# Designs tried in a protein design chat: VHH binders against o59646. Part 29

Target 1, 363 residues: o59646
Amino acid sequence: MKNPKFTENQKEIEKEEFEFLQKLNFIIKESLELFNTNLKNSMKFINYITLPIIMASIESKSFNPFSEIIEKHIAFILNSKMNSLGYKFLPLGYSSDLTYENDNSIIHIDIKTANLENPSDFKDTVPLGINQSSYPGVLDCKIRGKNIKADCKKIKVYPNIPTTYNNKLTITNALLFIYPDYKEIIDEIREDYIAIRELISINLKDILTPIEGSLEEFLNYKPSNEKKRLEPILDNIVRGYFIHDKLRHEFSENVEKDLEEFEKKIIGIAKKLKEREIKPVAILSISIPNGELAPHYDDEIVSGKSWGSSFRYHYKKSGNSVFKGLDNKASRAVFLHINKEYLPVLKKYFDPITVYELTEKRL
Key: E = the ipSAE of ESMFold2; O = the ipSAE of OpenDDE; V2 = 0.75 times the mean of E and O plus 0.25 times the DockQ between their complexes.

## First folded at step 16 (VHH; framework vhh_nb_b201)

Design y2 (at its last look DockQ between E and O 0.01; V2 from the best seeds 0.00; counts 0 for: pae O 13.2 > 2, placed apart)
Fold by OpenDDE, look of step 16:
Structure y2 (fold): chain B 363 residues (1-363), chain A 119 residues (1-119)
Amino acid sequence: as target 1 above (363 residues)
Amino acid sequence: QVQLQESGGGLVQAGGSLRLSCAASGFTFSRYAMGWYRQAPGKEREFVATIYSGGSTYYADSVKGRFTISRDNAKNTVYLQMNSLKPEDTAVYYCAAWGSEYDKYTDYWGQGTQVTVSS
């Protein structure tokens, strides 16, 4: 049960948090067209970034090919708009990517991207790192099916961000961009890429001719601080061949033929990506409670993916929406934007009790 | 005038295949999500598949792996390839379009086409 007794200070903190939500709503609404236009402009260069996207996707199953572009554009827009509202950009390090300062507060904005295919990233909870919150979460002993027979209720996960900076209030907000799925595109080319890496690996002698005399020694050398040498080498060869066109005809004819086919596939994937929607399905803002509001949200804020290193903020618990303000009136999770085209899908994941739309208000 | 016209329905044996088409007119097709719904006798209308303007696709669990939705913007047509049909797939299939233009959300529906799968 949430603590029914709140101090005046806690109420004031929450007031500030929700006021910022309103500001953020205004900013996003005002900048949405610009954001979409800029993304479109970036897509003019999709042919040049497709391979890097594929290479980056190897490390993540739920990879959004446009995540980096989105994050950069949003950062740019937010910087401009926040400045206009009297906030100054404040790079603190070891904290959220976007941090701003005014006379009374330090604002942390964490930008998140999610795909519709992976509802675990947005449906019931939002994950945050230890550098993205000032609220100490409860360590959950039952994470992802793990059942530890231990009482973890008293164990807290403490974030890197304090509740205040030199008497300035810490305000944290997660800005979640939900995008359409690209899984079928990425999965297809990812498998091909892996095959190409293997092919190159088998034929490394052809490429590393300049060090042929010591090639075996080179490849077998394992520095104490190096875990894997082969993968970076392969990636370098891929970049040289496909991006810089510097390693053409260095392979046997058969290998070269396969590489050429892969190149064609890259072009095809680029086309497919270009044809896909890059506009957000929805933009969700989540006001992360300041740590001074503890323990009010202890049931909603628990350890996330990794014990002691992340948090999950739960919109729902046991089927009920719980992530509300102190007075249980307003949700801390609000839609700033919805593409109405996707309403049928969004309705599967969100309900009016869980997430509210924030009406546009002019500042 | 907005029109959605379904075609391709009919009688097919279990295990067979059928391809439905929906021709759209009267709106900017490329900006709308397109979908298929079905209604069996005595049952409520249920979602089958959707393809959004951006190309993302979604399927009901009951048809996943068997049905494929696609669209051709040049022809203003959405398709539903139905493979491995089952008697349970027997229904009137409806084409739908929905989107938002100028802050107005709009839904359009076809008249439906009968699909009957025999045992």
Scores: ipSAE 0.000, ipTM 0.207, lowest interface PAE 13.2, mean pLDDT 81
Fold by ESMFold2, look of step 16:
Structure y2 (fold): chain B 363 residues (1-363), chain A 119 residues (1-119)
Amino acid sequence: as target 1 above (363 residues)
Amino acid sequence: QVQLQESGGGLVQAGGSLRLSCAASGFTFSRYAMGWYRQAPGKEREFVATIYSGGSTYYADSVKGRFTISRDNAKNTVYLQMNSLKPEDTAVYYCAAWGSEYDKYTDYWGQGTQVTVSS
């Protein structure tokens, strides 16, 4: 009849989650300089990945070209540091790729990269896939814009991750890296890339002679997923020409001139991407409640955009996110780093924010 | 006002033992991980040991097996028991606390206590 109290087991779960959050925060905060150094080293090779970035960006409105690089560098740091804390790397199927164990727990860590210009990915919330939580999400069964609702309280979004593995406690965390938008830089060259694809298409007969049938029939064939054969061929020729230095001099001199001008533009874009400085705008560390803590976080872990196949953890929905069963009111969500250059923009999304840095003792 | 006050430093012969204490005030002690760092003259700051609010510990390789960190939450105090001391352990030892508030990651540091190990 009254609001349910935390059981002794639930309090113990939160103690373990809090202790791991402290360990994770320590590792990441102490590793920021290494992470930045590793990232700068990757940027020495930006010329080799700029064209793939441009090609991938024409298919996506929310493309972040550096998310995989960021994820891989953080994964490297975690894999090397977690062993020193007594955790062993334990990759599992249908779980996060960053999974670790010790005698008592199995740890899932998800690295998320969010574009500063897309606040729905980071503002007071974090999106979760079914492999990134053990807490069932509550469905919102209201029909938007109407006074009609269904009683869906008996239906949850059920995750793939169990609350325990072989009596080891499941602990799930997210590291959320907020980065500047790079779309403006890519948009400078997007139309030029489309024009180059058309130029190659018009002149394809210089390279491709069908054995039987017309070239048009060959190119209009849809070998997979309803795309015409033309589209993969154009992308292949772009890769061959600009990455592998092939097919040079197979086009007319005026076509070759245009391709070489585009190559210069690729180099210019690579310089702009390198100069953007890809240090994070902000880093948040988030402890995601274990499913055995239900129903205490039902108001905060709810269905996502796809209503049955994802969730969101609203870590600030009911005030500051805290470990509700702990007397110390420790926060489940912590800013580990804020780039002061972006503080005015961040304050629009995250109020209240005060800027405090780790203070190193000086001699 | 937040304060971390180290004590227990001093001069000790090689092979001896010393116990450092750090009394904490001005914050919710159970919310913070506690630890020790040290800095020898002309050297970079070096991590020594951390103890989390639940009692789990982590040690630098250079002190593992010789040093033991512990905490007493009732007294808001963290300890570093240093055994089998070597001249290379000579340094100023700093108590530290790492805490997390929603809008910031903060740490607190003591003033340090000198440990000198002679041969």
Scores: ipSAE 0.000, ipTM 0.496, lowest interface PAE 10.5, mean pLDDT 80
ESMFold2 (binder alone), look of step 16: mean pLDDT 87; pTM 0.881

Design y3 (at its last look DockQ between E and O 0.00; V2 from the best seeds 0.00; counts 0 for: pae E 19.5 > 2, placed apart)
Fold by ESMFold2, look of step 16:
Structure y3 (fold): chain B 363 residues (1-363), chain A 119 residues (1-119)
Amino acid sequence: as target 1 above (363 residues)
Amino acid sequence: QVQLQESGGGLVQAGGSLRLSCAASGFTFSRYAMGWYRQAPGKEREFVATIYSGGSTYYADSVKGRFTISRDNAKNTVYLQMNSLKPEDTAVYYCAAWGSTYGTFYDYWGQGTQVTVSS
């Protein structure tokens, strides 16, 4: 059927969303050199953080081991600069910690990272969690690639974020960092780390303080957190040996030789991480439509997974990447940074590419 | 059920050689450290040799250079080649396995095989 016209209220919402997008883009664009300097400063300590990164890679499905460092530096920049735009930090217990308010609005900013080798995370879409949008998503009708015979447009996935907080408009933005793949470097050493962890495990009798009673019962004890005591003990021994230079000479000589060879591999991985391009390939700023703009974005905000617990904003579906209610046709998705060496690759995924140069510019 | 079965023990003259075998079943052999211990009458059980899942080996000082531990993961078997045997090597020799599988620590023992070295 016919698309309804934007109401005057909906046009005002988009004006406020666009104005905030401009403010956010200015802050981030003007802070890129500070961000790069802060990142370089963190990387001065790569030799100290490489082992913790390797250890975390077993317990996490992170695609970028530096994503937390990136997020913390951007959060620091935002927290220090939002006051200059009249916004005050306002953490809410159910949302991201990047929440701000002024007299007219409550701002939610979500920092996302994506691997250039996995375009489903960034190409034409951005994933949304239940606390990262106020716009309900349409339930995905497909299961295992088959369409379900149902009118799925009547069933929506409702997020936690309201369209307003009393008389203050909810504004939501995503900052999407596209980066090179680091996981291949970490996978290079993952098998070796698993082997070292097992080696420590089978030699625990050599180094544990004698415990009256059964060592096996002690290690197999399972507190209410459903992990056996063995697992945190292994992590502790790894930290003690490799980070704190403790427990040396408590293992047999053959075990110590294997541990020393692993130390050499850690140093090699640290060099590879430092030499890999650690700067973003691109940074996108995305204004996520407020839920009061329904139904104008219903075709773009859909369930992101077959289970209905999240959704995606398809900011390029049917060519739409603009504030649909504004006459200037400003883009909702804007590049704040492009590594020019990757521009040909990026043009395969994005056409047109809209770059912020104090105002929008087409490349 | 986990089972470790030693074989190859017997009587041998000083200076001779003997090869012990330990066949394992009931666990993922290639992921476990395997070892040999021995116990002479009236003495505590003592460590002889270990071979880890990664192939590293370790020996007690009293047998270093004379004994060689090895494993065949295809046959689920660990071996102890004992050369230049001495009367003080006389003991019951036990095969052992230990390791961790996804946070569970296990410690298994065989029933032992007698080795007697005559002067």
Scores: ipSAE 0.000, ipTM 0.169, lowest interface PAE 19.5, mean pLDDT 78
Fold by OpenDDE, look of step 16:
Structure y3 (fold): chain B 363 residues (1-363), chain A 119 residues (1-119)
Amino acid sequence: as target 1 above (363 residues)
Amino acid sequence: QVQLQESGGGLVQAGGSLRLSCAASGFTFSRYAMGWYRQAPGKEREFVATIYSGGSTYYADSVKGRFTISRDNAKNTVYLQMNSLKPEDTAVYYCAAWGSTYGTFYDYWGQGTQVTVSS
């Protein structure tokens, strides 16, 4: 339960948070056109980045092919705008994606991404890393599926970010980008890549010749970090062959044919990606409470799946309520952008949807 | 040269009203959000009200229901109607503009106008 008594200091903190939230919202809204233009420019190079996208997709089932592009552009835009406002870039490391300093505050901006097919990442909660909040979250000391509990009353999830830096207030905002679904494309890409890796794997003898020892021993060697040597080798060969046009004709004729077919597939996938919309479904700005506001938001900031290493900020605690400030007058979460085409889907998760616009628009 | 010039400040009794004006020049006024901030003695500058280019308005909780921000794009002027003034409203009020020109974001501030509310 939220403590109904707020100190004057806490009110002041929240005021500063809210003011920054408004400023940030304005910046993002003002930059949307530029953002879209930049994205289009990036897509001119889709043919060159398709294979890297394919390779990266192996690591995550919920992979979005455009997430990195979007994140980089947003970061760039934010940096430019923040500087214009007199904020200084502050590379602290081990913290949020972007950190800035002004006379009175240290500002952390974290860029979050979610896919529409995974509503758990955006509908009720947003995951937070230990470097993305100054608020000590409640630690859930339960094992799912087992009747094992520990008393964690004295322990919270403590983030890397303090509530203050040299008497400057920590302000943390998350920008959540909800992306459309690309699952069908990513799945196809992933399967094809896996097949190619396998093909290369069984034909490594065509490329690698042992000077001493056996090829098998060479490939099975585990470095000190216990990682397999095989996968990096395979990835390297793929890059050499398709990106750098190396290692051509080193494989048997049959294998070369298969690799050529894969190249065609890459081109096809690039085309498919290019034809898809590279815009977020929605952009949500979230002001994460400063740790000095604890324990008022303890029920909203709770550890997630990883004990002590991460937590989640809950948008909704009960019903359709969105996270509000201490006085329940201002929302900490604001929609900055919504793709109207996805409005029906979004309404399933967010109702009502309130969007702050530079111009008055009713959705 | 960008200029924001505040006017309309002065001494008023508690419960009274004032209307502040800010005349803007040197930028495309209609593309910028305009706002008011205030700074009381010994305190930090605080948000009062903002009006976006499209007309949407936002207020600080402390002034909500009492203050009204408006703009006249034809006159390049933003206004702050202050009603039911309280001694706590005593401050230097600053006009501000936020927007972009040619892809660059700008933040402009006026010199401020003194508002004093007597008990």
Scores: ipSAE 0.000, ipTM 0.176, lowest interface PAE 14.8, mean pLDDT 82
ESMFold2 (binder alone), look of step 16: mean pLDDT 85; pTM 0.867

Design y4 (at its last look DockQ between E and O 0.02; V2 from the best seeds 0.00; counts 0 for: pae O 10.6 > 2, placed apart)
Fold by ESMFold2, look of step 16:
Structure y4 (fold): chain B 363 residues (1-363), chain A 119 residues (1-119)
Amino acid sequence: as target 1 above (363 residues)
Amino acid sequence: QVQLQESGGGLVQAGGSLRLSCAASGFTFSRYAMGWYRQAPGKEREFVATIYSGGSTYYADSVKGRFTISRDNAKNTVYLQMNSLKPEDTAVYYCAAWGSTYDSLYDYWGQGTQVTVSS
């Protein structure tokens, strides 16, 4: 069947998905000022967390230093607002980031952050794990660049989330927060941090005295599939020195001067992080089709890069994706917020988005 | 062109009732949640009530049990029935629309209608 008709049950499912999308969109739009105010207030304490942010960022060149903090804050606000609207939080939400219920529905919400410089994470598509959809995705069983293919007609990518939980409809949504890249700020101190780790490593004999065996043998020991002991020891000394003011004066005077200079650089980075806009560049709200709507979204929900273990929802396949069974053709993907400072960059990715100034006539 | 036109405001004695109407045009009404906000002089705009496209409602605590929001999708109109009015309900009342459109960045607001509740 190329264009099967929507059943009445499928139309009812889309009505419920659309109504929930409107409720979620309302909550987020009404909460934007609270999000920004609380985050701004917490920036008073950036000096205490800047070094942990730098250390975590060295492990990943594309790390957003605020991603986890922002996700936790968004979750806190959603938990408050959803509960006040009669949705009960389900703490065993291992199927998604946030799970709620009422009498008729089980709600799954996934909070995603994306780096503005990585458009593959947000442009016209959203990646999904098997815990973030109830829709069985289409498998593409071809190997690109090779004359190899299989017939996968009998199987789909099967998600962990069911289309219903007994008598309750499953509704799945993504909230996608697009943020600016902080790479330039982190890159300013990356080489200095590496140099400080090396300086500490060379001078470990000032603070570690082996009782038996050599210090080199001790530090190069690699317990089972773990890092050499040197690496966690360096991380621990960095935390002790710069966060806890421990080990001061345990190194030679010229080493202490270099550590003090690096401490000044940490303070400078903290200032830059405090001054950088940390508000979202854009917020996109996405209603993910329920699996009972198959096959109507088969062209849009397909296997992802991990073939069989992930999905992509191409929410803008031929323009804006819509609730295909609703007469009003409402969009499943909605911009809730655009930071005006980034509009020229966003128009590169989301052309043709049109921005209108909201105009009210009070007389 | 999108239009939200409020009507039904006026002067009323405490304990009385008013019914506000908001006629909508220029957009697909059934796609939008509709709501009411109010603003008293010298105060920030305050949420009053919302009705979603499927008929679910949500109210501010200060008006629960006294105000009722409803919609008529055939007439593209949303209503606010205000009963047991108090002087603290005195404000300009604004009709608003929020919703999912074809990738648009809109919140629509009406011009407002004055409600004055006398002692």
Scores: ipSAE 0.014, ipTM 0.593, lowest interface PAE 8.6, mean pLDDT 79
Fold by OpenDDE, look of step 16:
Structure y4 (fold): chain B 363 residues (1-363), chain A 119 residues (1-119)
Amino acid sequence: as target 1 above (363 residues)
Amino acid sequence: QVQLQESGGGLVQAGGSLRLSCAASGFTFSRYAMGWYRQAPGKEREFVATIYSGGSTYYADSVKGRFTISRDNAKNTVYLQMNSLKPEDTAVYYCAAWGSTYDSLYDYWGQGTQVTVSS
């Protein structure tokens, strides 16, 4: 492929992107202490949020118990700092997590989380939704199991975000927070919760005695919009019992004993969570190319597993990092923060590691 | 053959106004981004303004609020209305067109028109 000649306009766009990356670096560095302090403050309430964490963990195998806390805090910090820098919060529906505007640009910031135990989420590629880029990615038209070589290079996945908003340039940045492993804790929590749900299910008649005459009918009734009624009911009972201290003594003595034991387990898990480090292993900033830079990054931004609904920005192509600017002088992906204790682990996945402090350094 | 021809440059007093035009031919005008750059003596060429095919605009900070870029697809012409001109705006102004295909990027440039702002 003939190396496309970059236009001056494209260079200018990239300049804006990288300038923002620098600003973001400044924000994160300046706010790191505040971020950590806020997280500690949140952990004072770990006993109250442990059960909700347990309940939420059922939905995902790669669940991070602190992801929501972290995301909320970083969003708060970003809002404050961005405002101080003259950016205005701009709520745009069906777009990135955070959107801001200044005189010249509309900025989209997406917050991503990953766990070390799932390197597929960060080592080779970063997943992007259709609302997280202005760059149209190449559609992956490979059919699994069939040797059909279809040239789908011309077919692109078009995102929700335009390359420009009126007279303002679109800038998109993904902030990736890599966290330590919590798998062992989450697995234990999940198993215990499932057991409790089962126990409650078996004894559901005891709790729903007031409607006993119609209980079977009630449970069997499936509204068109409701696929499963039982699990939400069980979850509700769990919340009533453990969070609101309701429904006590509604169960048989034996069941009550089991529930008490589970309560002890919750406390234990809370303690375990509290003892774990809630600081990120690393914070990676990725400047997602503006769509006007196409087709330069077509090989790097390709459709993900779902046709037309998502794409991925690939960190590596054929073993080499491809997160570079047009002039190959600066990386579009830089580590804003690294926990040095994890540096050896990170080097397994990132080589070299580009760190952005005052100046870009390669580690 | 692709052609971009600038016009409208000249000498103007500080605080005055000037309108540049760029007539384009040889390509599908409506599908290209059009823009203006300028180069002062002894300085590097710098971005001034761009108007994309969809009508969105982008301006350099130095000209924001003073300059307005517009296009007429029917006439294959892009315009730069320059108001409140300053001596610092003195430069050769270049018209440019940007487009892309799947495998190629295209940039076309005019020969430039001189704008001189006297104090």
Scores: ipSAE 0.005, ipTM 0.220, lowest interface PAE 10.6, mean pLDDT 82
ESMFold2 (binder alone), look of step 16: mean pLDDT 85; pTM 0.857

Design y5 (at its last look DockQ between E and O 0.01; V2 from the best seeds 0.00; counts 0 for: pae E 15.8 > 2, placed apart)
Fold by OpenDDE, look of step 16:
Parts: C-alpha cells; sequence; structure tokens
Structure y5 (fold): chain B 363 residues (1-363), chain A 119 residues (1-119)
C-alpha cells in the first residue's frame, strides 16, 4: 500500500522529478524527426554491420539488431539538447549511461530498448539495473514463479546510485523504445552462424598452420583465468574471412563453398534488415522515484532476478496502472510517441494509451 | 481513389485451406500496415492478422499457427493464407490498411469477402 503521508521534502522531490520529466519529454519529442533521419542514414551501411550484429546476437535472446545504433543516436541528441538547456554531461561511471549535472540535481537517463516479441520487458514492468535507480527496492521472494517460503518483505536491495550527490538531488528517468520484431531474421541467421563456427572449428588446422609449435598444445592451453579460447579464435577467423577477406583459400574447397554460401546469406539478411521498420513502435518515458520517496513505492519497485543484480518497476498491479505520483494524480510514465500502425498490438499491452503532448512554452 | 479489393473467399471444408488476397490502390502501399479482420454473423468485428510496413507480423491468438499474412509491395497486395480452417473461422473477412504520420492517421477498409467453413 502506498504511504498516504508525505513529507514536504518528499513532495518537493517529486515536483522536481516531474518537472524534469516534462522537460525530457519535450526534448525527445522535438528530436524525433532528427532521430529518425539519423537512423535512416546509419542504415546505408547495414551491409557492413550485419555480420557484427549476427555475432553479437549469440549472447542475447532478446536481441535488437539496431539497439546500439539507437542508443548512440539518442545519446548524441540528448547530449546536445541537454547542454543547450544548461545541463552538463557528467560521466560518473558505475551509473546510468547518461548522466547530467545542473545546479541542483544530478540526472540519470537510462535508455531501454524492447521488442514486441518480448512483452515481458514492457507490458507489466520495466527492468532496471542497480545503476539505474536510487530507490532501494524490495526483495521479491517470488521470482519468475518460484515461491521461496521465506519472508522477504523487510529485505531491501540497494542500488549503486545514492539519493543525493553532495546535496544535489538524484533524478532518474528511463526512456523505453519499443521496436518491431526481428526474431525471425535473427533466429535464422544465428543458427547458420553457429553452424559456420562449428565448421571452422573442425578445420582450424588449415587456418592456424602458421602457428609455431604444436597447434594442439596451443588450443588446449588453459590459463587459470582464461575462458575457453576457442570461441574468440573462431570469431576472429570469421571476421578475417568475411569482413577483411584475408583468409580466403585457406580452407579446403568444400569448406570454402560453405563459407561462400554463408556470405550470400549474410547479404540476404542485410537486405531483410534494411527492409524492416527501424522506427520505434512507441517511446515511453518513465520517471523513476528517488529513494527518498521510500517506502511509498516499495510494492512497485522490487528486485528482479537476484539479490542486488536487478530491479523492476512494476507499473501494473492486479490490472491497474501504478505509474503515479505521490498524490496519485500525475503519471510517472507517459507515451511520448506511438506509431498508430501498431495500435492494435499496443492496446493489448497498454490500456489506456496516453500520448503526452508538450509545447516549448512548458519548458 | 483508395481501393481495397478482397478476393479468394469461398466455401471450404473443415481442415481445408484458403488464400485470401487484397489488392490495394490509391495510396503508397509500402508505407501502410495491412491487415485482416473478420466478422461473423451476430458478432463484432475482430482482428485476425496484421503485417506492418516494416514487415513485422501480428496474429490473433485464435489463428496463430494456422494463418499467415504476407505482402507483396510490388503488386500492392496483401495475402492471408489460412490453413486448418475451422467452422469457427466462418466470417466475412475484411482487408484493412492503415498508416500514420506524426500528426495524421488514416485507415481504409475493403468491402469484405465471405469465408465459409463447413463441418
Amino acid sequence: as target 1 above (363 residues)
Amino acid sequence: QVQLQESGGGLVQAGGSLRLSCAASGFTFSRYAMGWYRQAPGKEREFVATIYSGGSTYYADSVKGRFTISRDNAKNTVYLQMNSLKPEDTAVYYCAAWGSTWDTYTDYWGQGTQVTVSS
């Protein structure tokens, strides 16, 4: 239950949070066209980044092929705009990706990406890292359907970010970019890539012939602190072959044929990616409560997967939205943008959908 | 003039297959999401499937795994491949197109094509 009693200090904090939310919302909205244009420009080079995308996708199940591009562009835009408003970029490390400073506050902006194929990332909760909140979350003993027969209600998980920096208020906002699905594209090429790695692995002797000494000894060498050497080696060979074209004709003829086929597939995937929509389905802006507002949001901000590893801001409880301020009036989460083409899908996850409109005069 | 014309409807036995087509004209097809809706007698119109301008697809739970939506931008046509048809799939199927800009939203609808699945 939300604490009905608030101190004047808490009210002031919330006021600051919402004011910044409005400013940020305006900035993002004003910059949407520029953002889209820049993304389009980046896509001119999709042929060169497709393989790296594929390689990166191996480590993530919910992989967005454009996530890095998006994040970089947003960061660039935000830096420019924030500076124009008198905020200074402040890299603190061990904190959110973007941090800014003004006279009265330290602002953390976290950029989140989600795909429609993984609604768990946006439909009920927003994931937060320990470096993306100043609010101490409650430890949830019921993680992913696991019921730990323990009373965890009194256990707090503390983030890396303090509630204040040298008397400056910590403000944290999350920008959630929801994108279309790319699963079918990524899954297809991922499987092929894995097969290619295996193929290369079997034929490593052909490529590593220049190694002086025993190749077997080299490959089997396990330094005490080193992970398996095989994967990095394979990745290197892949880059050399497909990106740099330096390892051609080093394999047997049969292997070369397979590699050539894979190359064609990469080109095909690049084309598919280019044809896909890169514009966001929706942009959601969320003001994450400052820790000084505890315990008001204790039921909403909870530890996610494990102790001290992650948080989630639960904005739906028992079917009700809880993205509200202390007074239960103002929303801490607003849609800045919605692609109306996706309204049927969005309505499944969000009801009602509210687009927040801001004008320059509100800054 | 914007036109959406459905075709391919008809009578089919349960377990059978049918492919619907919708030919579009009068707008930039490639920039619009295309979709299929259906309305059974006495029921409200319900969503069936959508293929967005970017190529992503979305399906109603009731048709997921059985129906496939696709589009050919060169032909300005959207398709609905319906497999494993059930009597419950009997309805008038409507083709729809919708697009949005930052400040505008437009939708278009076809006249519909009857699909009847017999037991």
Scores: ipSAE 0.000, ipTM 0.223, lowest interface PAE 11.5, mean pLDDT 81
Fold by ESMFold2, look of step 16:
Structure y5 (fold): chain B 363 residues (1-363), chain A 119 residues (1-119)
Amino acid sequence: as target 1 above (363 residues)
Amino acid sequence: QVQLQESGGGLVQAGGSLRLSCAASGFTFSRYAMGWYRQAPGKEREFVATIYSGGSTYYADSVKGRFTISRDNAKNTVYLQMNSLKPEDTAVYYCAAWGSTWDTYTDYWGQGTQVTVSS
């Protein structure tokens, strides 16, 4: 059947969403130098956090060690700028952590990160949780990648955020930061860290000055997952040795030499991390359609993973998504920043690329 | 070529009023947020007021309730009505514009107009 016309209320909603997108884009674009300065200041302390980064990487081989730092600096900028520009910070349960209000609206801003090596997380799409949108998602007819024979288009998955809070319009935006993959740097030392853990384990009796009986009983305990029991102990000794200068010279000379070599590798990794471009590869600013705009964005906002707790906004499913009820054809998704070193790989996923500049240019 | 030209500055007694105007040309005015900033002698430039393309406004705390920003998209002009002026309001006032749409991002500045508030 034909797409229904936008009502006057729906057009007014889109006008408010467009105006806020302009405000947000200005705030972030104006603040890029402050953001870069704040990142450089954090990097002054890289020598103190490199070993913790390496230890955390054991949980994930694709870990981006600086995504949280970047997200926190952007959140700091938003909290400062939003308050200064007439929006009050308004944390709500079961909503975005970056929630603000003024007289007419309640603003939800989500900072999203995506690894450049995982394009399904950023190419023409942005993931959203049930607490991060007001637009009901159309059910995805795939279960674990399998198409099912069902008329899924009639089924909606409803998010937690309402389309209005009483008299105030809900406005939802995402800031999507595309990050480089740090796997190359982290992988080269991860195996060395595992080897150091094993070396400490072999020599453990030499390290833990025994208190009569009880330590030996603990070390001989064999839980159903022995690796889990020993790993916290070994990690504690690693932190004690390399971070807190404890247990130095308590090992044999050969073991101390191996620990010294690993320490030099940690310093080398810290240097590599400091020199790698930590700044995002790209920053996209995305206006998420309010749920009162249904059904106009039903083809673009879908539930993820067969009724999952997340949605996806496919902002380029049928071309560039725009404010469909506004004649100006303004895009709901814009680039605020491009790191030109990564332009060849970005052009594989986005063509054309247009960013905010003092003069317009196509990359 | 883009131009922002301020007018309406001058000397005013404390408690008086002035209306600043900023005429804009060389860009699509209705797509830009417009604002006013000021700089007192020996001080950094500070924010005064902003009006966005949709008409929403925001003010610095020091001028709230005394100053009103408005825009006339048909005339490509932004205004700052300044009432209940104080000597602390003495500064050069600058008009500014910035775009935040997909097609471009640009900030433009005027040359400034002097406002002097005497005791």
Scores: ipSAE 0.000, ipTM 0.198, lowest interface PAE 15.8, mean pLDDT 77
ESMFold2 (binder alone), look of step 16: mean pLDDT 87; pTM 0.876

